# VH-VL binders against q9hc84r5073to5261, part 38

Target 1, 189 residues: q9hc84r5073to5261
Amino acid sequence: CICSMWGGSHYSTFDGTSYTFRGNCTYVLMREIHARFGNLSLYLDNHYCTASATAAAARCPRALSIHYKSMDIVLTVTMVHGKEEGLILFDQIPVSSGFSKNGVLVSVLGTTTMRVDIPALGVSVTFNGQVFQARLPYSLFHNNTEGQCGTCTNNQRDDCLQRDGTTAASCKDMAKTWLVPDSRKDGCW
Short names: E, the ipSAE of ESMFold2; O, the ipSAE of OpenDDE; V2, 0.75 times the mean of E and O plus 0.25 times the DockQ between their complexes.

## First folded at step 12 (VH-VL; framework fv_necitumumab)

Design p1 (at its last look DockQ between E and O 0.06; V2 from the best seeds 0.00; counts 0 for: pae E 13.4 > 2, placed apart)
Fold by ESMFold2, look of step 12:
Structure p1 (fold): chain C 189 residues (1-189), chain A 121 residues (1-121), chain B 107 residues (1-107)
Amino acid sequence: as target 1 above (189 residues)
Amino acid sequence: QVQLQESGPGLVKPSQTLSLTCTVSGGSISSGDYYWSWIRQPPGKGLEWIGYIYYSGSTDYNPSLKSRVTMSVDTSKNQFSLKVNSVTAADTAVYYCARDTWINLYGMDVWGQGTLVTVSS
Amino acid sequence: EIVMTQSPATLSLSPGERATLSCRASQSVSSYLAWYQQKPGQAPRLLIYDASNRATGIPARFSGSGSGTDFTLTISSLEPEDFAVYYCQQRYNWPLTFGGGTKAEIK
């Protein structure tokens, strides 16, 4: 099961359904339906992105959050002396490439590409501030994911599962229902 | 074995609309695994990505062309199409259609043979 | 937009020689880079995706490497059919952009 986002607005779900979505709030990319593996959850914060026809391709700061057991890992990009640099916060503390704690491995590839591995679950998440990919094994997460990344069932029929448990006609419509409620700002959806 | 074939007029006058169609054979345009793209190459020059369309009708375009470009898909005919409005001599190029399997995870793995479109008065 | 610069513009080599083609991005594109081959009068053909993975049916003599801003396509021993133009393409951000190409020609 592989979920990705690229080009600022293009998504591919765990089961391979492609859609576009240009929301500028914080959204649930993935969370476990039943907390079997430490309540793994992924969030994407788009608050600094403008939701317009031209802004869909524009660079804007984004942050990806990973919640696993009692740990909170944030992947983002900051500007240091006019140069973009990846920043990884492990429980609100900046960490460097090669950091490992409680079964979570952190890597930085090049300048901005950040990777988090959870080997016990076969999970890998990469993020460079603009592009995201999450890899989850079907054997562990089948029928137990929800969010903008859809279900991990090897079946696209229920892939556009909304927060209320119903299936949307399109994944564009589904994606906006995964807004994190307290993240709403004027003009975001 | 998937094949793509471009069709359309080879000559278009300035200020008119260029209209091309790509026919997909040996596979279904309705697959959720693929995006369908247009790329152009002016004679003797490099490649320029124009945009893509998904079978649902979802599109995205190169910002340099977005104001003049429209794409569409006809799943019943297994075809997708490109329109470029208000053409000039700068739009003279070989136009290719291509299959794409996620923009950042793979590449354009099947291409049409290309069709030359000349814009002249 | 992200500018892709390929070098050299032309490689003049003999069959059996090793070819090294460079592609540089104006900003990091991580591993989101593809290589294409275009023979005269033909459409491009995908060679390498995700910087280093060979596409289906591509011979092992083609290999890709690099990440971030600097990428290399290597042809370990040139065959007569390998003399063509090679393009890199970044797939990191909008719009997708190609390099200017490297022409491999027979010396």
Scores: ipSAE 0.007, ipTM 0.465, lowest interface PAE 13.4, mean pLDDT 83
Fold by OpenDDE, look of step 12:
Order: sequence, then structure tokens, then C-alpha cells
Structure p1 (fold): chain C 189 residues (1-189), chain A 121 residues (1-121), chain B 107 residues (1-107)
Amino acid sequence: as target 1 above (189 residues)
Amino acid sequence: QVQLQESGPGLVKPSQTLSLTCTVSGGSISSGDYYWSWIRQPPGKGLEWIGYIYYSGSTDYNPSLKSRVTMSVDTSKNQFSLKVNSVTAADTAVYYCARDTWINLYGMDVWGQGTLVTVSS
Amino acid sequence: EIVMTQSPATLSLSPGERATLSCRASQSVSSYLAWYQQKPGQAPRLLIYDASNRATGIPARFSGSGSGTDFTLTISSLEPEDFAVYYCQQRYNWPLTFGGGTKAEIK
């Protein structure tokens, strides 16, 4: 099961359904319906403002968050000397490429392509600030995912599963239901 | 078998509120499988989707009517209702309630017989 | 919204003849397309769902085909009770939208 986002608004679900969605908030990309494998969840924050990155904070770049067991990993970009670079926060601590902890591996290819691997689960997540891709083994995650990435069932007809468990007419309509409420962001509740 | 029946005034004055109720029989409205929907059809014209209400009260309306439309559900009475505010002659139509089996990717498989609502002074 | 266009507006045929009704979407709706039949003074009745599946109780002479933007409803041999108005409905995106309808009338 491969879920992708590119061009800032183009999505492809785990089952290959393509749709366009543009939001300004944080959304659930995917989460386990039943916590079987560390309660894995992925989030996309479209405006990630952090005090730790002065230049990045001004831009409020996108950030991809990975939650696995008790670990929180944030993938975002920051500006260093006028150049964009990947920034990985592991439990709110910046880490370098090659960092590993509790079965999670993080790496940066080039300057901006960040990768998170969970070998025990066969999970791989990539993000460069603009393009996102998540790879999950069907054998482990099938029929146990929900979010903007949809279901992992090899059935496109059930991809547009909304937060309330109903199916939307389109995945575009489904996408907005996965909003993570944040009173700090205007319109994100 | 499940049956739907519309009820309400057949005549409404301009600027007033159109109110209709749909009574479901032969089955419970409290099912997660259905969107309980309203559709209208002006005389001699086609069909227009108005919106739906879920048994939990969740709603979605046609953007063309959203500002004037309100739906409600009463699970104890096995009914759901439609209100259209500030009506004009353009709102004259046969109004249908329907069961939409959207979750199953079917369609509107059960319809009421429809009720004509005429907007006239 | 997605605009659904049906053609022809009127189809004049005799009982026993084959009827072919067209429905076109302004953008792809995949297979999320339903067909309804409406007789005078009656509510619409679901005929076809998901572009090609007959609803419960619908005779075999009714069939749907197509995907993406172009869809067809076929009545292999018209019965007297088949003369009615037929509507297509896209169920791909909100709001749900119907075609303008095709009236099948007796020649």
C-alpha cells in the first residue's frame, strides 16, 4: 500500500485513488483503526511554525509527523544560509541523518529528502517538504487504515472513508473530514 | 418493506418557510447505512438534490440552497424534516424524500411518492 | 459541480425496439453513476447503480455501461411500461447532480 502527495494538493490513496485537496490545517494522513503495530499514525501540518527554526518559522513550511508507539517524529524543512534543508525532530529534538532509536531509522538524502524507516513493520515514509510518500505492507496494514490515504484494501471503492465511518462521494470530500482541530489556527476547527 | 411518505402544506406564501416531514415505515431510520435525502422537481423540469441528513444529525446541503435549507431528524418518531426559508416561486416543486444507500455505492433506492409545494401569494 | 448532459432529449420508438440513452459528465465520475426511471405522476425509481449494476427487481432488458465521462443506458426491447423519462445521476462528487433527462415516448 503506497500513499502519495505531490504538487501541494495531489493525493493518491493506498489503493490508487487520485484526488485533489488543498487544506490549510493539519490532517490525518493515516492511522491504524485498531492499534496493532505501535498505533502508527501520520499527519500533515500545512503550516508548521516552530520557534526552533527562525527562518522556517517565518515561512511556516509543511511538516509531516509520524507517531509510532511513544515516539514522535517530525519531518520539515528549514532555511540555512538561504538554502532549504531537511529538519528532523525526534521527540522534539533535532537529529541528524543516520539516527536510530527503538527500531526507527531516520535519514536525509541530499539536503531535503527525509526518510523514516520502521524495519520491523516494513514501513517507509519519505518527505521533502513538498512530496510525501508512505509505504505500508499490505500483509500487516490491510483493512486497518483510515485517513486521507484511505483504506488499504486493494479496493478503490472504499477509499473515501470519512472520520465518522461513512463513505463520501469523493475522496476530496473525505479529505477535509480528517482535520485535526487546532484553535490556534484560524479556520482549523 | 421500507416506505417513505412526505407530509406538509402544499401551499406556501413568498418569503415564508417551507416545511416538510418524511415518515419512514417498515424500517428504522437509525441506521448507519443510509443518507436520508431530499430531492425536488419543478413542474416539467428535472431533478435537483437538496441535501441529506444522517441518523446522527449530520447534514450536507446543496451549495445552491445551503443558506436557506435546514434538515432535522427525529429518531423517536422515525422521521426527518426539511425547511426551506424565504421561498419564492422558484421553489415551487414536487418534493421527494428518499433513502440514499450511498455507503453501499448504490443510489436512492426508496422514494416517497412526492408532495407538491406551490409558492404563491 | 459536475454537469450531466443527457441525449437525446426525446426518443421516439415503438414497442419491441432497442433504446439507447446517453449520459455525459463534464468530468470523470469513474463508475459512480446511477440511472433512474420516472413515469408520469410517480417518483423516480432506481434502475442502475455503479454504472452497470441493475437494482433489485429491475428487468434484464435494462443494462448500463460506460465509465469516466460517457455512459449508456440500453433497453434491449421496449415494453409499453418502459415509456418514461430517464435520468442519470453522478455520485462521484458533491453536490449530487442529475442529467436533464431523456423522454422515451411511443412513436
Scores: ipSAE 0.000, ipTM 0.558, lowest interface PAE 13.0, mean pLDDT 91
ESMFold2 (binder alone), look of step 12: mean pLDDT 92; pTM 0.947

Design p2 (at its last look DockQ between E and O 0.04; V2 from the best seeds 0.00; counts 0 for: pae E 11.2 > 2, placed apart)
Fold by ESMFold2, look of step 12:
Structure p2 (fold): chain C 189 residues (1-189), chain A 121 residues (1-121), chain B 107 residues (1-107)
Amino acid sequence: as target 1 above (189 residues)
Amino acid sequence: QVQLQESGPGLVKPSQTLSLTCTVSGGSISSGDYYWSWIRQPPGKGLEWIGYIYYSGSTDYNPSLKSRVTMSVDTSKNQFSLKVNSVTAADTAVYYCARDTWISLYGMDVWGQGTLVTVSS
Amino acid sequence: EIVMTQSPATLSLSPGERATLSCRASQSVSSYLAWYQQKPGQAPRLLIYDASNRATGIPARFSGSGSGTDFTLTISSLEPEDFAVYYCQQRYNWPLTFGGGTKAEIK
C-alpha cells in the first residue's frame, strides 16, 4: 500500500485512487482504525508555523507528522545559510540524520529529503517539503487504515470514506472531513 | 511512450565546463511522479549516479560531485540539463539521463541512449 | 555511502542453463533494490524493482529475490539474447549506488 502527494495538491491513495485537494490546514493522512501497531498515524500540516516570528512575518512551510506509540516525529524544512534544508523534530527536539530511538530510524537524504523507517512494521515515509510518500505493507495494514490516504484493501470502492464512516461522492469531499479538530489558525482556512 | 535523448558536445577540454541537455518526448517533465537523473559510466567501468532534479528545480547531488555539479530544468522546452565544472580526464564517460519514480519505488524505468563525452586536450 | 558488491564478475554458461547472480549490500537496504540489464553498446534496462517485481515487458525467466543485505537475480533458462552485463542498485539511501556488474557470457 503506497500513498503519495505531490504538486502541493495531488494525492494518490493506498489503493491508487487519484484526487486533488487544496486544503491548507492540518489533515489526517492515515491512522489505524484499530490500534494494532502502536497507533500509527500520519498528518500533513499545510501551514506549519514553528515560531511566532515566522507566523507574524512570513509564509509557513509544510510539515509531515508521524505519531507512533508515544513518539511524535515532525518532518519539515527550514532555511540554513540561505538554503532550504530538512529538519526532523523527534519529540520536539531537532535530531540529525541517522538518529534512532524505540524502533524508529530517521534519515536526511541530500539536503531536503527526509525518511522515517519503522523496520518492525516495514513502514517507510519520505517527505521533502513538497512531496510525500508513505509505504505500508498490505500484509500488516489491510483493512485497518483510514484518512486522506483511504483504505489499504486492494479495492478502490471504499477509498472515499469520510471521518463519519460514510462514502463521499468524491475523494476531494472526503479529504475535507479529515481536518484535525482545533487545528485552524491564521492563514489556515 | 516517454523517450529521453541526450545532446551536447562530445569533446570537452580539461578545466572547461561539460554541458548536456536531456529532451523528454512523449511525456511531461512537469509530472509530480518523477525525478530526472543523470548517470555516467566511464569506458569499461560501472555506473555512477550523479544526481536528480525535480520539475520544481529542487536537486540533490552525489556528494562526490556536489561541489562541481549543477542541474536545471526548462519546463517550456521539456528539457533538463547537467553542468559539470572544471572537468578532467576522470570525467570522460558515457552520460545517461533517466526517469526515476521514487514516489512509487519503481526505479529508473526510462533511459536515454547515452552520449560519450571525452575530456582531452 | 552503501557499497554494493556483485559476484561473480563474469559468468560463462551455455544456453538453457540456469544463471544465478549475487548482489550484497554493505548495510541493510530492506527491499529497495533494482536490477538492470545492459547489452553491449546500449543503455541499461530496468529488469526488477523492489527486489522481486519484474518490470513491464520482462520475460518470466528473470526473477529476483532477497532482502536486507543479500539479493539474487536468477535467469531460469538462459537465452542467447541474455548475453549482457547485469547491475544491481540500492535505492534505500542517497547517493543511489550501483554494484560493479556481472557479465554473463553465453557459450
Scores: ipSAE 0.007, ipTM 0.555, lowest interface PAE 11.2, mean pLDDT 84
Fold by OpenDDE, look of step 12:
Structure p2 (fold): chain C 189 residues (1-189), chain A 121 residues (1-121), chain B 107 residues (1-107)
Amino acid sequence: as target 1 above (189 residues)
Amino acid sequence: QVQLQESGPGLVKPSQTLSLTCTVSGGSISSGDYYWSWIRQPPGKGLEWIGYIYYSGSTDYNPSLKSRVTMSVDTSKNQFSLKVNSVTAADTAVYYCARDTWISLYGMDVWGQGTLVTVSS
Amino acid sequence: EIVMTQSPATLSLSPGERATLSCRASQSVSSYLAWYQQKPGQAPRLLIYDASNRATGIPARFSGSGSGTDFTLTISSLEPEDFAVYYCQQRYNWPLTFGGGTKAEIK
């Protein structure tokens, strides 16, 4: 099952349904319906503001968050000497490419393409600030995912699963239901 | 190796519908890795992206052409098609189909030879 | 849409010379830029992706650089087969857009 986002607004679900969604908040990309493999979840924050980001011309780039077991991994970008670079936070601590902990591997390809691997699960996630891709083994995650990435069922008819468990007429309509409420962000509640 | 080939009438009358088909060989169209795309090039001019279709049938079109463009895919024939309605002389161009890969944003790595479509009375 | 502007429109050079082609975006496209080569009567061919990576089978004399709004395609030493039209394409956002092209012609 491969889910992706490209061009800032184009999504492809795990089962290959393409749709366009433009949001300014944080959304659930994917989470396990039943916590079977470390309660894996992925989030996209469209405006991730940190102290370091504010210092660097008050930019709030996108951030992809990965939650696995008790670990929190944030993939975002930052400006260093006028160049965009990947920034990986592992449990809120910046880490370098090649970092590994508790079965999770993080790496940076080039300057901005960040990768998280969970070998035990066969999971890989990539993000460069604009494009992300999540690869999950069907054998492990089938019929146990929900979010903007939809279901991993090899059936596109059920891809538009909303937070309330109902299926929307379109995945575009579905996408907004996966908003993560945040009172700190205007319009994100 | 994957190859693409455009086919269809080379002459279309104004106000009629331009119809083209792209046949994919050497590989399956049923892949989540690609946007099957159409691009056109008026004689002596640059390139214009028309749109893409996914193997599932999902589409996205250039806003400049969206109201007149329809794409379809036939996975059983390993083909995808383009229709442009209400054509004018401005639609005269070489039309290309291409495989567009989104993986690492590589780009359009496989192109058809292109087919000239002339809009004329 | 993002507007891509290429310069010069025409570049007249001799074989063996260095060619420098420019592409500018109306807004930042980060590194999401591709270069294509098109010879007369042929379809475009992908040369460079992600601003600086050579596509499969592309000779080493081709190189891409730049980020944000300004990009450059360099041909270190022109071969006779390199005389063609070159297009840049932004892949940062939809719709995909191309530059107007630079024609490299033999002097």
Scores: ipSAE 0.006, ipTM 0.566, lowest interface PAE 10.5, mean pLDDT 91
ESMFold2 (binder alone), look of step 12: mean pLDDT 92; pTM 0.947

Design p3 (at its last look DockQ between E and O 0.07; V2 from the best seeds 0.00; counts 0 for: pae O 11.2 > 2, placed apart)
Fold by OpenDDE, look of step 12:
Structure p3 (fold): chain C 189 residues (1-189), chain A 121 residues (1-121), chain B 107 residues (1-107)
Amino acid sequence: as target 1 above (189 residues)
Amino acid sequence: QVQLQESGPGLVKPSQTLSLTCTVSGGSISSGDYYWSWIRQPPGKGLEWIGYIYYSGSTDYNPSLKSRVTMSVDTSKNQFSLKVNSVTAADTAVYYCARDTWITLYGMDVWGQGTLVTVSS
Amino acid sequence: EIVMTQSPATLSLSPGERATLSCRASQSVSSYLAWYQQKPGQAPRLLIYDASNRATGIPARFSGSGSGTDFTLTISSLEPEDFAVYYCQQRYNWPLTFGGGTKAEIK
């Protein structure tokens, strides 16, 4: 099961359904319906602002968050001397490429391509600030995922599963239902 | 149905402040679904986005006007307002308020009728 | 800001004819493109959103297409009430920007 987002708004579900969506909030890309393998979940925050970033002065980059067991990994980009660089936070602590903890591996290719691997699960997630890809083994995660990435069932007819458990007519309509409420962000509730 | 209506003086002198109010009827301004926006159109010219205000008071302005523009919202009156400081002849335009959807960035689906503001001595 | 360019500036056609309006963005805006219709003395009206979706109440003769930098608004058969100015608007990035407009006039 491969889910991807490119061009800032183009999505392909685990089962290959393509749709376009762009929100201003944080959304559930995928989560386990039943917590079988560390309660894995992926989120896309469209405006990840650090404490030093003022809404008026700095552009808040996107951030991809991976939650696995008790671990929280954030993949985002930051500007360093006028150049964009990948920033990986492991439990809110910046880490370098090659960092490993509790079966999770993080790496950076080049300057911005960040990767998270969970070898025990065969899971890999890549993100460069604009494009992400999540790879999950069908054998482990089939029919046990929901979110903007769909259901991982090898059936496109059920890809547009909404938060309330119903299936939307389009995945575009489905996508907005996976909003993560955040009272700190206007319109994100 | 939701309706928007602009109100304010149609004549402003140079260097003064242009002030307009948009009254929303048929629906509440206190909705997280919309950017309450201002757009202007000089006579015989195209459209220029001025900015928006959210029901919470959060704003974003066009960089071209940011230094002179202030928006406010009054949820109790179901209104939002635009102020443009230090106006010149270049600010003469029909000013529109509009409801702008944000979730999927659909577009400005409800517009006021517009009000002409002329900057003249 | 993203610059939107519309062509032609003026389109002279007769009722019943097909109208094709072009909108080009200075950079990719994906499918985040809206079309508006404005008649004299009136506010703009949303026609198309997300490049190809008709807004509520918009007749089927209006259609939008395109993605990235090149977009087209098509009116399959012009009605007398369709003679107006049409604007495209990119909604990909702030600030929102409009094209210069295309005036559809009676030949």
Scores: ipSAE 0.000, ipTM 0.567, lowest interface PAE 11.2, mean pLDDT 91
Fold by ESMFold2, look of step 12:
Structure p3 (fold): chain C 189 residues (1-189), chain A 121 residues (1-121), chain B 107 residues (1-107)
Amino acid sequence: as target 1 above (189 residues)
Amino acid sequence: QVQLQESGPGLVKPSQTLSLTCTVSGGSISSGDYYWSWIRQPPGKGLEWIGYIYYSGSTDYNPSLKSRVTMSVDTSKNQFSLKVNSVTAADTAVYYCARDTWITLYGMDVWGQGTLVTVSS
Amino acid sequence: EIVMTQSPATLSLSPGERATLSCRASQSVSSYLAWYQQKPGQAPRLLIYDASNRATGIPARFSGSGSGTDFTLTISSLEPEDFAVYYCQQRYNWPLTFGGGTKAEIK
């Protein structure tokens, strides 16, 4: 199961349904329906404003957040001396490439490309500030995902599952329903 | 349809700087979706990735060449460039520019036609 | 640096035959592997991405398989235009590295 986003607004679900969505707040990309694997959840914040990073706060770039067990990992970019650089926050603390804790591996590939691996789950998440890709094994996550990345069922007809449990005619309409409550307080619209 | 075209001198003397430009047409290099790479291939040999540049100016280079290479991007001209300092005969190769989709599904999905650069006295 | 080793160096076959090309990584690259075809005098072109997915416009006779360290490109029935050099490339870690190539030639 592979979910991706590119071009600022183009999404491909775990089952390969393509759609466009331009929401500028924080949305649920994926979460487990049944909390089997440490309650894995992925969020995309399209307008991430943090006071702890001077350049990042001024620009409010995209951030990808991973929740796994009690850990929160944030992948984003920041400006360092006029140049974009990847920034990884592990439980609100900046960490470097090669960091590993509690079964989570963090890598920086070049300047801005960041990857998080969870080997016990066969999970890999890559993000460069503009493009993300989330890879989940079908054998573990079959029928157990919901969010903007849809279901992992090999059936595109059920990909546009909305938060209320109904299937939308288009995944663009579905994606709006995965807004994280109160995320409009983050300076998005 | 995005197309890439390498340009630059075909002959460079030893110890000089090799300078190449890649012009992007049919698309924009200002996209955050792509990285812009240089690859070289010595005659009769395999491919060597030199490095990439992002439209923001962010770069990374193959460690084997890092001390001698510099890349730049000019978004207003829709171009990116490669400089290799202090060249020797070992730098004789066909140089390709390519559009790179490092974390997308396509890899290096658009290549230039390549330009042969010969380093000779 | 992740070293990519391709075998055989040369594969001599006739049109219509099945070709099997191997690519081995010095450490796991998960499925972050691409295959390229290069015909004489031309730039490489992308054939396979993510180990097993055909790039746009690539004929169904090309298929990729494998994960981790061992990968295979299969051409189910060789056409005359398939006699070329094939390169694998790992895309898992920096620097990006290519294999040494497998030349498919007419016997």
Scores: ipSAE 0.105, ipTM 0.690, lowest interface PAE 6.0, mean pLDDT 86
ESMFold2 (binder alone), look of step 12: mean pLDDT 92; pTM 0.946

Design p4 (at its last look DockQ between E and O 0.04; V2 from the best seeds 0.00; counts 0 for: pae O 10.3 > 2, placed apart)
Fold by OpenDDE, look of step 12:
Structure p4 (fold): chain C 189 residues (1-189), chain A 121 residues (1-121), chain B 107 residues (1-107)
Amino acid sequence: as target 1 above (189 residues)
Amino acid sequence: QVQLQESGPGLVKPSQTLSLTCTVSGGSISSGDYYWSWIRQPPGKGLEWIGYIYYSGSTDYNPSLKSRVTMSVDTSKNQFSLKVNSVTAADTAVYYCARDTWIGLYGMDVWGQGTLVTVSS
Amino acid sequence: EIVMTQSPATLSLSPGERATLSCRASQSVSSYLAWYQQKPGQAPRLLIYDASNRATGIPARFSGSGSGTDFTLTISSLEPEDFAVYYCQQRYNWPLTFGGGTKAEIK
């Protein structure tokens, strides 16, 4: 099961359904319906603002969050000397490429392509601030995922599963239902 | 091998609607692997991406043309179509349909021959 | 949108010579860059994808390099059929945008 986002707004579900969604909030990309393998979940924050951002380079890039067991991994980008670089936070602590802890491997390809691997689960997630891809083994995660990435069932007809458990007419309509409410962000209710 | 072919009127009057159809042969349009795309090229100028349609009907358009562009797909005919409303002389161009990968990492690997559409009174 | 700038606009060379074409993006596009070849009266043909990978059927004399904002298409030894217009295309963000093209012509 491979889920992708390209260009910041074009999605392909685990089962290959493409749709366009432009949101300004945080959304559930995928989560386990039943917590079987560390209660894995992925989130996309379209405006990730941190206190570490300097006034001169104040920007709120996109951030991909990975929650696995008790671990929280954030993948985002930051400006360093006028150039974008990958920024990986492991439990709110910046870490370097090659970092590993509790079965999670973190790496950076080039300057911005961040990768998280969970070998025990065969899970791989990549993100560069604009494009992401999540690879999950069908054998482990089939019919046990929900979110903007769909259901991982090898059936495109059920990809548009909404938060309330119903299926939308389109995945574009489905996508907005996976909003993570945040009163701190305007319009994210 | 997969082939694409554009068809439609080569002459359109100002303010009218430009309509083109792309016929796919040698393969099914009902594939989750591709964006079925339209690109245009004014005479002697460069290329402009218009938009794409997925086999399910999902679309996205260039913001510069979004208000005037509509795409549709007919899986039973293995075709997808482009409409551009309220055309002007600026819409005179060779219009191409193309196959683009769904993941966006590759490129437009199959193109139609292109069809010239002239906007003139 | 991301603006793609190609240089030179025209490249005059002889068969057998090396051709170097430049493509610059207004912002980083990582490696999401494609090159196309267009001959007169024909549709563009994909040459390179992901900055450095040759598309199927493309001769080895074509190569792409670069990442971020600066990219190069190289033709190691020009064949007569290589004289055409070449376009780069960023595939990093929507909308997709092309460079203005470089015309390789016979000197």
Scores: ipSAE 0.005, ipTM 0.559, lowest interface PAE 10.3, mean pLDDT 91
Fold by ESMFold2, look of step 12:
Structure p4 (fold): chain C 189 residues (1-189), chain A 121 residues (1-121), chain B 107 residues (1-107)
Amino acid sequence: as target 1 above (189 residues)
Amino acid sequence: QVQLQESGPGLVKPSQTLSLTCTVSGGSISSGDYYWSWIRQPPGKGLEWIGYIYYSGSTDYNPSLKSRVTMSVDTSKNQFSLKVNSVTAADTAVYYCARDTWIGLYGMDVWGQGTLVTVSS
Amino acid sequence: EIVMTQSPATLSLSPGERATLSCRASQSVSSYLAWYQQKPGQAPRLLIYDASNRATGIPARFSGSGSGTDFTLTISSLEPEDFAVYYCQQRYNWPLTFGGGTKAEIK
């Protein structure tokens, strides 16, 4: 199962359904329906504002968050000397390539490309601030994913399932239902 | 339908700087979806990745060449460029520019035609 | 630096035969491996990405397999246009590195 986003708004679900979505909030990309494998969850914050991010640029960059067991890994970008560089926060602490803790491996594949591997689950997540890809093995996650990335069922008929369990007319309509409320952002609550 | 085309001098003297430009047509270099790479191939030999540049200006270079290489991007002209300083005969190669659809899981899906650069006295 | 070793260096076969090209990495590269085809006087062309997925427009006779350190490109029945040089490339870590190539030539 592979879910990806590119072009700032193009999504491909785990089962290959393509759609466009331009939400400015934090959304659930994927979470386990039943917590079998450490309650793996993926979030995309389309407007990640920190004191550092606002000081480095007028715009807030995207951030991809990974929650696994009790760990919180944030992948984002920051401006260093006028150029974008990847920034990885492991439990709110910046870490470097090669960092490993509790079965989670963090890699930087260049200046901006970041990867998180969970080898025990065969999970790989990559993000460069603009493009992400999440790989989950079907054998472990089939019938147990929900969110903007849809279900991992090898069946596109259930990919536009909304948070309430109903099917939307389009996956664009489905995607907005996966909003994570955030009172600090206008229209994100 | 994206097309890449290398341009620059085909002959460079030893110790000079090799300069090449890649022009992108049918697509935008400003897209955050792609990395823009340079690769070289000495005549009759294999391929060597030189490095990439991202639309933001971020770069990453092959460590074997990093001390002599710089890349730049000109988004207004939809071009990216390579400079290799202090060249020797070992830098004689066909130089390719390429679009990388995503680093990691994918590959370089669009290549320029290549341009031969000869370093000779 | 991850070293990619391709074997054989040269593969002499007739059209219609099955070709098997090997690529070995000096350390695990997971599935982050691409295969390229290069015909004389031309730029390389992407054949296979992520170890086993065919790029757009690549015929079904091309298939890739493997993970970790050992990878294989298979051409099930060689066509005349398939006689070229084939390169593997690891995309797991920097620098991105190519194998030395396997030349498929007509016997």
Scores: ipSAE 0.093, ipTM 0.686, lowest interface PAE 6.6, mean pLDDT 86
ESMFold2 (binder alone), look of step 12: mean pLDDT 93; pTM 0.950

